# Ledger of designs, part 34: VHH binders against q9ybd5

Target 1, 159 residues: q9ybd5
Amino acid sequence: MEGEGLLVRKIRSGVVIDHIPPGRAFTMLKALGLLPPRGYRWRIAVVINAESSKLGRKDILKIEGYKPRQRDLEVLGIIAPGATFNVIEDYKVVEKVKLKLPEESQGVLRCPNPTCITRKEREKAVSKMVLVSQDPPAYRCVYCGTTVMGDEIHDLISP
Below, E stands for the ipSAE of ESMFold2; O stands for the ipSAE of OpenDDE; V2 stands for 0.75 times the mean of E and O plus 0.25 times the DockQ between their complexes.

## First folded at step 16 (VHH; framework vhh_brivekimig_d4)

Design u2 (at its last read DockQ between E and O 0.82; V2 from the best seeds 0.76)
Fold by ESMFold2, last read:
Parts: sequence; C-alpha cells; structure tokens
Structure u2 (fold): chain B 159 residues (1-159), chain A 119 residues (1-119)
Amino acid sequence: as target 1 above (159 residues)
Amino acid sequence: EVQLVESGGGVVQPGGSLRLSCAASGFWFSEYAMSWVRQAPGKGPEWVSSIYSSSGRTMYADSVKGRFTISRDNSKNTLYLQMNSLRPEDTALYYCAKDFYSWEKHDFSSQGTLVTVSS
C-alpha cells in the first residue's frame, strides 16, 4: 500500500479487475483488444505480481472509461476465473462480478483445428467449445474433439 | 502494424531440406499462437502448421506430418519451419501468420519466401 496513491490514481468511471491470477493481465488486454497500439486510446493501469491474501500473488487491471459488454465478461472469465470485476461510476463500485469459467462457449472460443467443419463454412457452423475440466481448465470442440487446456485456451479467443 | 518477414526459401531437389524463418515485430509475439501457411501457383492458401503461444504444442497438416517441424523462439520473436524430405508438391510461397485464424482472410502483408522443389 505504501506509495499506492502515487502510482495509480482512483478512476472516476470504468472497470477495475482485481485478483487476477499472476501473469494474465496482458492476456486480458489482448483479448479485449486493448494492447498497443489500439489500447493507446484508453487510460490503463496494470499492476503485475502484487501481493494477494487470496492468491499469494495477483495482477490488477484498471481501465478508465471502459464500458463492458456481455461477451467481455465471458472472455475475461476464461482468462481469469475467480478474479473480481468491478464496474466504477462516479468513483464508486456500482457492480461487482466474480469471473468464472463458462460451461460452454459459442463464438468466443474458436476451434483451432483448420480442418474442423466450423473453419470451412463459418456462416453455417459456429464453434462450440465445452468445459471438460476445471482444474486444469480444459475445453473440447463439440465437432472435431480437439481439446485445449491451461494457458493454451487463451490462444482460442477470437477478437 | 504487424510485421512478419519470412526467409530461408530456395530451390531444392526432392528429398532435400530447408529451414524457414519468420521475424516478427509490431505485436506481442509471445502472446500469440503462430501459423505457417503456403500458396502454390494457381491455388488458394493452405494451412501447414501451427504452434501454441505458451505450451509450445504443435499441429500439422496431414500432408506434412512427420516431415516438417514448427518451432518458435520467443526471446528472438522468431518462428521457424524445418522442412525435410521435400517433395515437388511442397513447392509454394510460404507465409507465417499471427494466431490460428488470421491467414484465412488472404491478407498477407509480406512477400513470403519461395520454396521450389524441382526434379
């Protein structure tokens, strides 16, 4: 806490994501389309490898002015299950969501197998990935059976 | 903007080997899966191989499995394709691509690297 106010100011509106598993803050920015250069439009604060009573270590992400979409909560839940998503308005938390792994994902996680039917005729078949393990996290394509686990899952998020 | 520069192509006899390199810049290379694709004259792009960002797990098209090896060096922002036991059918312009999906848009910003396998 010493020097916290000197490093990162309180935001008037936007989101604060706390209790992010360490090492995932930049993956979250990538998945939201907020990594540079596009992220330069937003005022973003990232704290990496902070101490956490819940996790031992954590990342923290503050995005000023960001208005979350429902798809964004699914994306973030895939990357950082257990993290706390706080919506800020007028310097106050107005909504708090605990992120979690969805049981299934349609359109957010896209099957990585180039020969999958969902890759050949996108307009007719939408990727559907189902959760087959929570620890470690693992998803399987319902069409071709391709299974992806752990941090690999993050490569499947379509922007 | 994403910059991908392929190199290492050339003319090789059937059964020969080549190693392709892809130098990446303008994006966070270590955060993305990477792919190799190729385009033979008169044909559309064909996926060759992909590699996951963190796990390093690989996937290969059936036509190259056992002959080609994809690898990456995140510290050098470089992707590689070791091609062994080359066949005339491998003749193509080879491109690298960010992630598993972007190559499907047929929007390659680079020149690629030409591999010619001639008898």
Scores: ipSAE 0.616, ipTM 0.830, lowest interface PAE 1.1, mean pLDDT 86
Fold by OpenDDE, last read:
Structure u2 (fold): chain B 159 residues (1-159), chain A 119 residues (1-119)
Amino acid sequence: as target 1 above (159 residues)
Amino acid sequence: EVQLVESGGGVVQPGGSLRLSCAASGFWFSEYAMSWVRQAPGKGPEWVSSIYSSSGRTMYADSVKGRFTISRDNSKNTLYLQMNSLRPEDTALYYCAKDFYSWEKHDFSSQGTLVTVSS
């Protein structure tokens, strides 16, 4: 973060997600449940199409006061593998995580097949999808075999 | 608050056509997959069709494949269901739903739109 100019001020505490592929910042906010109006609980800065030496263009997401949840890294990794997740305390990065595609997603990605056993209320089967391709990303349901690829995976993220 | 308002239902003869609309508000419509479900009298909700947010790829129940077409207009925050070659078994209340899963709660915020197929 020190090597790049900031378009917005530093945050005292919260999270900064850097090196987001262009256009995915709002997808992240959605996945985190922070799209308006829920997002008004936090101070959120969205930077779209910032210059990036690595990517050419990137998005940046700053959420001041936000406390990361356990599932956040998984969800954000699904949306933007390769992005950098930073935890900020006292204006300093106290934790830095390179986001990645999870090898397995249980309970987060849900099978889009309505006939899947995981979609049957009485069966109480928890969704389980496994990574079957990195590029493009692809996940397959371990129960019914339904496979979803690319950005469509984002629609599988449980609310 | 998420609001979905269905319209376009009516009475039609077998083989007829209807076009349903779903006006969405209270959420970023373009960021969500959308679904149509229906509920016939005395039966539980049945999934009809869904459309992805990113690709616009569509999915259909076997019972409606080739006859129904789901589409969306993000500029109008509206979801559509073109229903052709309607059959009596298509008679139901039709509901639109946010994402692929929300309808499973069987808690529809709207009254749906009634489609009656009868000779």
Scores: ipSAE 0.859, ipTM 0.937, lowest interface PAE 0.5, mean pLDDT 92
ESMFold2, look of step 16: ipSAE 0.607; ipTM 0.821
ESMFold2 (binder alone), look of step 16: mean pLDDT 81; pTM 0.821
OpenDDE, look of step 16: ipSAE 0.838; ipTM 0.918
ESMFold2, fold request of step 17: ipSAE 0.576, 0.586, 0.609; ipTM 0.815, 0.808, 0.822
ESMFold2 (binder alone), fold request of step 17: mean pLDDT 81, 81, 81; pTM 0.819, 0.825, 0.826
OpenDDE, fold request of step 17: ipSAE 0.856, 0.856, 0.858; ipTM 0.936, 0.937, 0.938
ESMFold2, last read: ipSAE 0.576, 0.608; ipTM 0.799, 0.817
ESMFold2 (binder alone), last read: mean pLDDT 80, 81, 81; pTM 0.818, 0.823, 0.824
OpenDDE, last read: ipSAE 0.858, 0.859; ipTM 0.937, 0.937

Design u3 (at its last look DockQ between E and O 0.87; V2 from the best seeds 0.75)
Fold by ESMFold2, look of step 16:
Structure u3 (fold): chain B 159 residues (1-159), chain A 119 residues (1-119)
Amino acid sequence: as target 1 above (159 residues)
Amino acid sequence: EVQLVESGGGVVQPGGSLRLSCAASGFWFSEYAMSWVRQAPGKGPEWVSSIYSNSGRTMYADSVKGRFTISRDNSKNTLYLQMNSLRPEDTALYYCAKDFYSWEKHDWSSQGTLVTVSS
Protein backbone atom coordinates (compact mmCIF):
# COMPACT_ATOMS: atom_id res chain seq x y z
CA MET B 1 0.00 0.00 0.00
CA GLU B 2 1.20 3.45 -0.90
CA GLY B 3 1.81 5.85 1.95
CA GLU B 4 0.08 9.09 2.74
CA GLY B 5 1.59 12.49 2.03
CA LEU B 6 4.65 12.46 -0.11
CA LEU B 7 4.24 10.60 -3.42
CA VAL B 8 7.52 10.00 -5.22
CA ARG B 9 7.49 8.26 -8.60
CA LYS B 10 9.53 5.14 -9.21
CA ILE B 11 12.66 5.80 -11.26
CA ARG B 12 13.39 4.04 -14.54
CA SER B 13 17.15 4.03 -14.12
CA GLY B 14 19.68 5.30 -11.61
CA VAL B 15 20.20 4.62 -7.93
CA VAL B 16 18.07 4.37 -4.79
CA ILE B 17 19.72 4.50 -1.40
CA ASP B 18 17.45 3.29 1.39
CA HIS B 19 17.81 2.90 5.15
CA ILE B 20 19.98 6.00 5.46
CA PRO B 21 20.30 7.11 9.09
CA PRO B 22 18.17 10.25 9.49
CA GLY B 23 19.98 13.48 8.72
CA ARG B 24 22.56 11.94 6.36
CA ALA B 25 20.92 12.34 2.93
CA PHE B 26 22.33 15.83 2.34
CA THR B 27 25.75 14.75 3.59
CA MET B 28 25.63 12.08 0.87
CA LEU B 29 24.68 14.60 -1.83
CA LYS B 30 27.51 16.87 -0.69
CA ALA B 31 30.03 14.04 -0.76
CA LEU B 32 28.99 12.88 -4.24
CA GLY B 33 29.25 16.42 -5.63
CA LEU B 34 25.49 16.61 -6.17
CA LEU B 35 24.83 19.81 -4.20
CA PRO B 36 25.34 23.38 -5.47
CA PRO B 37 27.17 24.74 -7.29
CA ARG B 38 27.64 21.63 -9.45
CA GLY B 39 24.87 19.37 -8.19
CA TYR B 40 21.63 19.98 -10.12
CA ARG B 41 22.36 17.96 -13.28
CA TRP B 42 20.29 14.96 -12.14
CA ARG B 43 16.69 14.59 -11.07
CA ILE B 44 16.92 13.88 -7.34
CA ALA B 45 14.28 12.96 -4.80
CA VAL B 46 15.12 13.15 -1.11
CA VAL B 47 12.84 11.81 1.60
CA ILE B 48 13.84 13.08 5.03
CA ASN B 49 12.88 11.54 8.36
CA ALA B 50 10.60 8.81 7.01
CA GLU B 51 9.34 5.97 9.17
CA SER B 52 11.58 2.90 9.17
CA SER B 53 10.88 -0.49 10.70
CA LYS B 54 14.64 -1.13 10.61
CA LEU B 55 15.92 2.17 12.05
CA GLY B 56 12.86 3.92 13.53
CA ARG B 57 13.54 6.84 11.18
CA LYS B 58 15.44 7.08 7.91
CA ASP B 59 16.30 9.17 4.90
CA ILE B 60 15.87 7.90 1.31
CA LEU B 61 17.69 9.17 -1.77
CA LYS B 62 16.64 8.57 -5.40
CA ILE B 63 18.86 9.81 -8.25
CA GLU B 64 17.63 9.32 -11.82
CA GLY B 65 20.25 8.56 -14.43
CA TYR B 66 23.19 8.49 -12.04
CA LYS B 67 25.93 5.98 -12.83
CA PRO B 68 27.87 5.28 -9.63
CA ARG B 69 31.66 4.96 -9.50
CA GLN B 70 33.40 2.48 -7.21
CA ARG B 71 34.68 5.45 -5.19
CA ASP B 72 31.06 6.50 -4.63
CA LEU B 73 30.32 3.23 -2.79
CA GLU B 74 33.29 3.81 -0.47
CA VAL B 75 32.16 7.40 0.20
CA LEU B 76 28.59 6.31 0.92
CA GLY B 77 29.77 3.47 3.16
CA ILE B 78 31.68 5.98 5.25
CA ILE B 79 28.58 8.19 5.61
CA ALA B 80 25.91 5.54 6.08
CA PRO B 81 27.22 2.06 6.86
CA GLY B 82 24.34 -0.40 6.83
CA ALA B 83 22.28 1.55 4.28
CA THR B 84 21.06 -0.26 1.14
CA PHE B 85 22.36 0.90 -2.23
CA ASN B 86 20.16 -0.15 -5.16
CA VAL B 87 21.02 0.16 -8.85
CA ILE B 88 17.86 0.49 -10.96
CA GLU B 89 17.46 -0.41 -14.65
CA ASP B 90 14.08 -0.56 -16.39
CA TYR B 91 12.33 0.02 -13.05
CA LYS B 92 14.01 -3.08 -11.59
CA VAL B 93 16.71 -3.49 -8.97
CA VAL B 94 19.64 -5.02 -10.85
CA GLU B 95 22.21 -4.70 -8.07
CA LYS B 96 21.85 -4.36 -4.30
CA VAL B 97 24.73 -3.54 -1.96
CA LYS B 98 24.83 -3.12 1.80
CA LEU B 99 27.15 -0.21 2.50
CA LYS B 100 29.97 -0.73 4.98
CA LEU B 101 32.88 1.14 6.53
CA PRO B 102 36.07 0.45 4.55
CA GLU B 103 38.99 -0.95 6.58
CA GLU B 104 41.28 1.53 4.85
CA SER B 105 40.67 4.67 2.86
CA GLN B 106 43.39 5.83 0.52
CA GLY B 107 42.78 9.19 -1.11
CA VAL B 108 39.05 9.34 -0.26
CA LEU B 109 39.47 10.37 3.37
CA ARG B 110 42.11 13.08 3.54
CA CYS B 111 44.07 13.84 6.68
CA PRO B 112 42.84 17.16 8.12
CA ASN B 113 46.24 18.03 9.64
CA PRO B 114 47.79 20.72 7.41
CA THR B 115 51.31 19.75 8.50
CA CYS B 116 50.89 16.07 7.60
CA ILE B 117 53.32 14.82 4.93
CA THR B 118 50.29 13.94 2.77
CA ARG B 119 49.32 17.64 2.62
CA LYS B 120 52.65 18.82 1.21
CA GLU B 121 52.55 19.36 -2.56
CA ARG B 122 56.16 18.14 -3.07
CA GLU B 123 55.48 14.85 -1.31
CA LYS B 124 53.95 11.93 -3.16
CA ALA B 125 52.39 10.39 -0.05
CA VAL B 126 48.68 9.84 -0.62
CA SER B 127 46.46 10.12 2.44
CA LYS B 128 45.78 6.76 4.09
CA MET B 129 43.25 6.51 6.90
CA VAL B 130 42.77 3.21 8.74
CA LEU B 131 39.59 2.14 10.53
CA VAL B 132 40.32 1.81 14.26
CA SER B 133 36.77 1.48 15.55
CA GLN B 134 33.49 0.37 13.97
CA ASP B 135 31.15 1.72 16.64
CA PRO B 136 31.62 4.56 16.97
CA PRO B 137 33.36 4.84 13.58
CA ALA B 138 36.93 6.13 13.86
CA TYR B 139 39.83 6.51 11.45
CA ARG B 140 43.48 7.28 12.11
CA CYS B 141 46.03 8.74 9.70
CA VAL B 142 48.89 6.28 9.21
CA TYR B 143 51.41 9.11 8.78
CA CYS B 144 50.73 11.59 11.58
CA GLY B 145 48.35 9.68 13.86
CA THR B 146 45.50 12.20 13.67
CA THR B 147 42.29 10.40 14.72
CA VAL B 148 38.78 11.42 13.66
CA MET B 149 35.57 9.96 15.02
CA GLY B 150 31.86 9.83 14.36
CA ASP B 151 30.40 12.38 11.99
CA GLU B 152 33.69 14.34 11.99
CA ILE B 153 34.79 11.72 9.44
CA HIS B 154 32.38 13.20 6.89
CA ASP B 155 34.40 16.43 6.79
CA LEU B 156 37.43 14.46 5.56
CA ILE B 157 35.95 13.22 2.29
CA SER B 158 37.98 14.60 -0.61
CA PRO B 159 36.35 17.03 -3.05
CA GLU A 1 27.58 30.29 -6.50
CA VAL A 2 29.77 29.81 -3.44
CA GLN A 3 30.53 33.18 -1.83
CA LEU A 4 32.64 33.99 1.20
CA VAL A 5 32.90 37.63 2.32
CA GLU A 6 35.38 38.57 5.02
CA SER A 7 35.18 41.66 7.22
CA GLY A 8 36.48 43.10 10.49
CA GLY A 9 40.08 43.81 9.51
CA GLY A 10 41.89 47.03 10.30
CA VAL A 11 44.98 48.65 11.77
CA VAL A 12 45.83 47.83 15.38
CA GLN A 13 48.81 48.22 17.65
CA PRO A 14 50.75 45.21 18.93
CA GLY A 15 48.86 43.52 21.75
CA GLY A 16 45.53 44.62 20.33
CA SER A 17 42.51 42.59 19.33
CA LEU A 18 40.28 42.20 16.29
CA ARG A 19 37.32 40.00 15.46
CA LEU A 20 37.00 38.84 11.88
CA SER A 21 33.75 37.65 10.31
CA CYS A 22 33.11 35.56 7.21
CA ALA A 23 29.64 35.61 5.69
CA ALA A 24 28.93 32.47 3.69
CA SER A 25 26.35 31.81 0.98
CA GLY A 26 25.67 29.47 -1.93
CA PHE A 27 26.36 26.24 -0.08
CA TRP A 28 25.18 24.26 2.97
CA PHE A 29 27.41 26.03 5.50
CA SER A 30 26.51 23.73 8.40
CA GLU A 31 27.65 20.66 6.43
CA TYR A 32 31.24 21.85 5.90
CA ALA A 33 34.32 22.30 7.98
CA MET A 34 35.67 25.83 7.64
CA SER A 35 39.14 27.35 7.71
CA TRP A 36 40.87 30.70 8.15
CA VAL A 37 43.99 31.33 6.08
CA ARG A 38 46.21 34.38 5.71
CA GLN A 39 48.65 35.72 3.18
CA ALA A 40 51.37 38.17 4.13
CA PRO A 41 52.87 40.42 1.42
CA GLY A 42 55.23 38.45 -0.80
CA LYS A 43 54.39 35.11 0.81
CA GLY A 44 52.18 32.16 -0.02
CA PRO A 45 49.00 31.26 1.85
CA GLU A 46 49.39 30.14 5.46
CA TRP A 47 46.77 28.07 7.23
CA VAL A 48 45.62 29.66 10.51
CA SER A 49 42.74 27.68 11.94
CA SER A 50 39.96 25.23 11.12
CA ILE A 51 36.72 24.06 12.72
CA TYR A 52 34.74 20.83 12.09
CA SER A 53 31.17 21.07 10.81
CA ASN A 54 29.42 18.90 13.36
CA SER A 55 31.60 18.46 16.42
CA GLY A 56 32.91 22.02 16.48
CA ARG A 57 36.39 20.68 17.27
CA THR A 58 39.09 23.22 16.39
CA MET A 59 42.64 23.21 15.10
CA TYR A 60 45.19 26.03 15.15
CA ALA A 61 48.57 26.76 13.65
CA ASP A 62 51.28 26.75 16.33
CA SER A 63 51.96 30.43 15.66
CA VAL A 64 48.45 31.47 16.79
CA LYS A 65 47.56 28.92 19.49
CA GLY A 66 46.34 30.55 22.66
CA ARG A 67 45.84 33.92 20.93
CA PHE A 68 43.23 33.20 18.25
CA THR A 69 39.82 31.55 18.62
CA ILE A 70 37.81 30.21 15.68
CA SER A 71 34.06 29.85 16.05
CA ARG A 72 30.96 29.49 13.90
CA ASP A 73 27.27 30.33 14.00
CA ASN A 74 25.41 27.98 11.68
CA SER A 75 22.14 29.89 12.09
CA LYS A 76 23.78 32.99 10.58
CA ASN A 77 26.07 31.14 8.11
CA THR A 78 28.97 33.00 9.67
CA LEU A 79 32.51 32.03 10.64
CA TYR A 80 34.51 34.09 13.15
CA LEU A 81 38.12 34.57 14.18
CA GLN A 82 38.80 36.33 17.46
CA MET A 83 42.39 37.53 17.36
CA ASN A 84 44.00 38.62 20.64
CA SER A 85 47.55 39.62 21.55
CA LEU A 86 48.23 40.60 17.97
CA ARG A 87 51.82 40.75 16.75
CA PRO A 88 53.39 42.47 13.73
CA GLU A 89 53.88 39.05 12.09
CA ASP A 90 50.09 38.59 12.07
CA THR A 91 49.89 41.34 9.40
CA ALA A 92 48.25 39.75 6.36
CA LEU A 93 45.17 39.48 4.19
CA TYR A 94 42.83 37.05 5.94
CA TYR A 95 40.48 34.75 4.04
CA CYS A 96 37.98 32.12 5.01
CA ALA A 97 37.75 28.89 3.06
CA LYS A 98 35.30 26.04 2.73
CA ASP A 99 36.55 22.72 4.20
CA PHE A 100 40.06 21.78 5.37
CA TYR A 101 41.62 21.65 1.88
CA SER A 102 40.36 24.32 -0.53
CA TRP A 103 42.71 27.05 0.68
CA GLU A 104 45.66 25.23 -0.92
CA LYS A 105 44.37 25.89 -4.44
CA HIS A 106 44.33 29.73 -4.29
CA ASP A 107 40.76 29.69 -5.70
CA TRP A 108 39.08 32.07 -3.27
CA SER A 109 36.02 34.06 -4.36
CA SER A 110 36.79 37.07 -2.16
CA GLN A 111 39.32 39.84 -1.61
CA GLY A 112 39.84 38.97 2.06
CA THR A 113 40.10 41.42 4.94
CA LEU A 114 43.35 43.18 5.72
CA VAL A 115 44.84 43.08 9.20
CA THR A 116 47.76 45.43 9.85
CA VAL A 117 49.57 45.28 13.18
CA SER A 118 51.96 48.18 13.58
CA SER A 119 53.04 50.76 16.03
Scores: ipSAE 0.589, ipTM 0.819, lowest interface PAE 1.3, mean pLDDT 85
Fold by OpenDDE, look of step 16:
Structure u3 (fold): chain B 159 residues (1-159), chain A 119 residues (1-119)
Amino acid sequence: as target 1 above (159 residues)
Amino acid sequence: EVQLVESGGGVVQPGGSLRLSCAASGFWFSEYAMSWVRQAPGKGPEWVSSIYSNSGRTMYADSVKGRFTISRDNSKNTLYLQMNSLRPEDTALYYCAKDFYSWEKHDWSSQGTLVTVSS
């Protein structure tokens, strides 16, 4: 991060997500529940189409003051496997996590099939999707077998 | 605030056609899948159709498959439902909903648009 021409200032505390595939920063914000108006609780910098030696182009997301939730890494891993999740304290990276596709998603990815048992409120069944392909990414519902792949998976992320 | 405003409903004869519109505001429309749901008199809400955010892939209830077409125009923040070969059993109040799931909460952001199919 030090070698990049910063378009925005460093944050004292919060999270920085680097090496996001271009165009997915806003998807991340959506998944995190940080799109307006809720996002105004934090100071958020979105950099899109920044130069990247690894990816050619990348997005960067900085969220000052944001405390990661337990599900955040899973959600972000679904959206941008390979991206780097950085926890910032006192202007320093104190934790670095490479995001990845979860092998199994329970309660985060919901089955888009409305006839699935997990979509029946009375059944109280929790959604469970299993990774069946890495590239392109694909998840399959363990209950009804519905499979979703590619960036369509992003639409399955429960709020 | 999320706002969804449905329009295009009306009275038609069996076999007729209608095109519903849903004007969306207050959220990043292009980032969300969208759905149509309907509620017939005396019945609970029924999922009708959904469309993914980017791919545009569509899904339909068996009861409307082959007759209804969901589409969207992200530049206009508008969702559409083309309804052909309408049947009396299609009579309902039609709502648009954000994503695949939000309609399950029965929290409608709008009053819907009424479709009445009768001879």
Scores: ipSAE 0.820, ipTM 0.911, lowest interface PAE 0.5, mean pLDDT 92
ESMFold2 (binder alone), look of step 16: mean pLDDT 80; pTM 0.817

Design u4 (at its last look DockQ between E and O 0.92; V2 from the best seeds 0.75)
Fold by OpenDDE, look of step 16:
Structure u4 (fold): chain B 159 residues (1-159), chain A 119 residues (1-119)
Amino acid sequence: as target 1 above (159 residues)
Amino acid sequence: EVQLVESGGGVVQPGGSLRLSCAASGFWFSEYAMSWVRQAPGKGPEWVSSIYSSSGRTMYADSVKGRFTISRDNSKNTLYLQMNSLRPEDTALYYCAKDFYSWEKHDYSSQGTLVTVSS
């Protein structure tokens, strides 16, 4: 994690997300349910527009004390494919995962079409979106066919 | 705490116009899609319109398409609904909702604003 020590200190335990495309750090926090005021449970460092040899500019997110949830990698992969998710224990990276777009999202991305069967409570159908394009990212509802592309996908993330 | 305060409702004749406002606070407004929902007397909630956070793209129920326009001003944390060519069937209590889905759970933090269309 190049240059982060100059901006913020290392965390003892938690998660560090590096190589985030500029401007998506807060989107990530939203997706994780960590925007204020909920985020105040943890120590959170947000670095925006840091210098990056790889990307030119990047965001960095450090969440001290945060325990990753099962859905976190999927959600974060949707927001920032290619970013690096690091699990920190005792000031060391114990796990490193390159985030990616999921081929299929069940229960995480919800269909924005209110008439979709997945939006009908009585039907108890779980949302299911499939990746139909990598660049730009696009997901399609397997039920009604509604397709959402680009950054709009971020708005589909179930809270 | 999330707060949404609707305003702009009133009584209008058929064919008239109203502009609703929703003042949002307590959350990062610009990071969320927003929606309008309405509830007519004796009926359940009905989705009216939504607007994406990133692109500002809009969606509308078929019943209001071509007549209503949703918009937002992130600098003011305000959501709008321009309603033209109002009809009696548009009579309802109008609510502003965070994201596309929150209205399904009747998670309204406000009292709504009443729109009455009558001759």
Scores: ipSAE 0.836, ipTM 0.916, lowest interface PAE 0.5, mean pLDDT 92
Fold by ESMFold2, look of step 16:
Structure u4 (fold): chain B 159 residues (1-159), chain A 119 residues (1-119)
Amino acid sequence: as target 1 above (159 residues)
Amino acid sequence: EVQLVESGGGVVQPGGSLRLSCAASGFWFSEYAMSWVRQAPGKGPEWVSSIYSSSGRTMYADSVKGRFTISRDNSKNTLYLQMNSLRPEDTALYYCAKDFYSWEKHDYSSQGTLVTVSS
């Protein structure tokens, strides 16, 4: 292990997301609803392009006082599969989750096709996107067959 | 707050061209897909075109495919719509929307820009 020092001090409680592929930290903040000004409710530390023995380079997010929702793990797994999601209490990791692409997404990923039955106001069909490739990541709408891959998937996350 | 300011509309003869602009502020423009939508008098909103945030891949309604081109400049936080070979049925109020989905809401924050195609 190189380097013993922390780029940012340890947090007492909250969330640390480590091993984020470089360049995705702000996409994660967007997807969690934590971009400013709303993000000012929490103390947020973002480390861009840190050294990583696993990835070469990585981003890191530390969010003090944040209590994760179940939906957050699905959202973050779509953005940064393979990243490590750590829940911190009393300066200690109490839960550690390896983020992964969900096999299916219902309601979280919306279909971008404006003519899809899930986009019609009078229909109450909930979007359902199914994973069809891990590398590159790709999801397909079960209703109209629209397929979206790579970073484009991040534009489909429902607010 | 999110603000979207459209410009570039006007009166033009059939077959003419216009270029619409949408200046964005109050959000991280480069992180969002963007859309153009139009609304003709007495009709509901009609999706025109969208563009992905990172890839820049584009989508068009069949009614405008081949005639309209969506583009974006992330360094200027600006969305564009180049409209060529305009037809009377293109007459509408044009507005831009953040992401693929926000234009489906009743609460728009922009006034739009009027395009009138008339002989």
Scores: ipSAE 0.552, ipTM 0.798, lowest interface PAE 1.5, mean pLDDT 85
ESMFold2 (binder alone), look of step 16: mean pLDDT 81; pTM 0.819

Design u5 (at its last look DockQ between E and O 0.90; V2 from the best seeds 0.75)
Fold by ESMFold2, look of step 16:
Structure u5 (fold): chain B 159 residues (1-159), chain A 119 residues (1-119)
Amino acid sequence: as target 1 above (159 residues)
Amino acid sequence: EVQLVESGGGVVQPGGSLRLSCAASGFWFSEYAMSWVRQAPGKGPEWVSSIYSTSGRTMYADSVKGRFTISRDNSKNTLYLQMNSLRPEDTALYYCAKDFYSWEKHDWSSQGTLVTVSS
């Protein structure tokens, strides 16, 4: 939402994700499906390592014309909990969300254990991962008990 | 476009060793977990091993634990599988795959590399 001087201009409409922990902007683009070539359908500004009064340093994403779906907000909350997600219309913020770790993830985070019942193609069990720690973040599979924490969680996002 | 090219296969006697390589391009290799998968003649794909992107933590199928070692070199965009104490049942076409999940589909983007363990 608020720029850091001349780094990034206001957008007329779309999404601004601010207060991203430094180093995570491209991980977020990957998770949104917005890396090239698909990302060339949107006008995207990425700021790496900007000054931040709250974090010291931050990344910023501005995506013109983009409206994420509920699944995408879950994914973004997993990658950058605490970041600020702003919907922009006519140069104004019309919706503001503080991203958070979901208490549970069904189908978005898949269990990394290849022998889990949820990984067998013929079984109808969908992955369910439950948050068991906020700091560091950790999720546990309800079926096989596999637990994953920290940045490893980002590898669990289903393609 | 994601491209994965496997190499290092060959014919080896039981008890022998091979080191497989997987050259990756077209994606941010260091940001993805990676997997090795094999397919024996007439059978479906079987997961062999995986490695996390950042932590480097590894996972192995029970059938290969203690004999195979997965590793990666992010500076060379290359994934490796060191296979020791090879057995006839390890005979298969070996593939690498992006992430923990993509190998579950049977359409590969690469030819794989053939490992034959025989006397």
Scores: ipSAE 0.567, ipTM 0.811, lowest interface PAE 1.3, mean pLDDT 85
Fold by OpenDDE, look of step 16:
Structure u5 (fold): chain B 159 residues (1-159), chain A 119 residues (1-119)
Amino acid sequence: as target 1 above (159 residues)
Amino acid sequence: EVQLVESGGGVVQPGGSLRLSCAASGFWFSEYAMSWVRQAPGKGPEWVSSIYSTSGRTMYADSVKGRFTISRDNSKNTLYLQMNSLRPEDTALYYCAKDFYSWEKHDWSSQGTLVTVSS
C-alpha cells in the first residue's frame, strides 16, 4: 500500500479494503450499512479507479474507527472475491485476509423468490444459499432452487 | 431520510392501462433493487414485481405476468410500473419499496397510489 502513492492519509485504526474491483466500493458501503447517513459515524475514504498493477484499476475503501462484524468478511467476499481486507491498529496492518466467495451463505443472502419458504414470516426458515459457480459467481437457494448469478447476487445481501 | 413517493394511480375500466411512478430520494437509488407491492382492501400486502439494481432483470407475480412491466431510470431516481390489461382484482394501493424484502416489514414510506379498476 505504501508504494501506490496514497491519495489519502493512513488511518490509525480501522479497516482498509484494497484491490476492490472498480465500481464496487459503494456496493461494499451499502452492504456494510455505511452509506449516508449511517456512514457519518466513521471517517470513510473512497478511492475510485486507482491504478493497480494486478487489476489495471481498483477501488480502495478506508474506514477509520470501524470494527469489523462477523458477517463482514462474508459480505465483502461476496462483493469482491480476491480483494484484501486489512485490519489496522496503530497505523499498522495487524490482520490481512483475502476475501473469497463463501461456499454457503446462511442468513446473509436472501432468496429473491417471494414464494420461497424462507420468505414466509410464519415459517421462520433462515435463508440458505449455496455457491454453485465461481465464475461467474452463482448462488442457489437450497429450498426453492432459485439461482442468482453475477452482480445480481449483491442485491440479495440482507441489511 | 429515505423517501418514496408513488404517483399515477386513478380509476380505469377493465382492460385499461396505467403507469405508476415512484420518486425515490434519501438513498443511493442505483445500488438497490426495487419492488412494487400492492394492498387490496381487506387483504394483506402482495408482492407485484421487482427489478435488480444493475442488470435490470425483472420478476413478476404470476397474477400480473404478461400485463405489468417494471422499469427504472437511475438518472432520475424513479421506478415505474406499466400496467396493462387491468382487471378488477388489480384494485389496490400500490407502493414502491427499496430492495426485494423491505416491504415485508410493512414499513411504507408513503401513502401509496390508489389504482381502482371498475366498470
Scores: ipSAE 0.827, ipTM 0.913, lowest interface PAE 0.5, mean pLDDT 92
ESMFold2 (binder alone), look of step 16: mean pLDDT 80; pTM 0.813

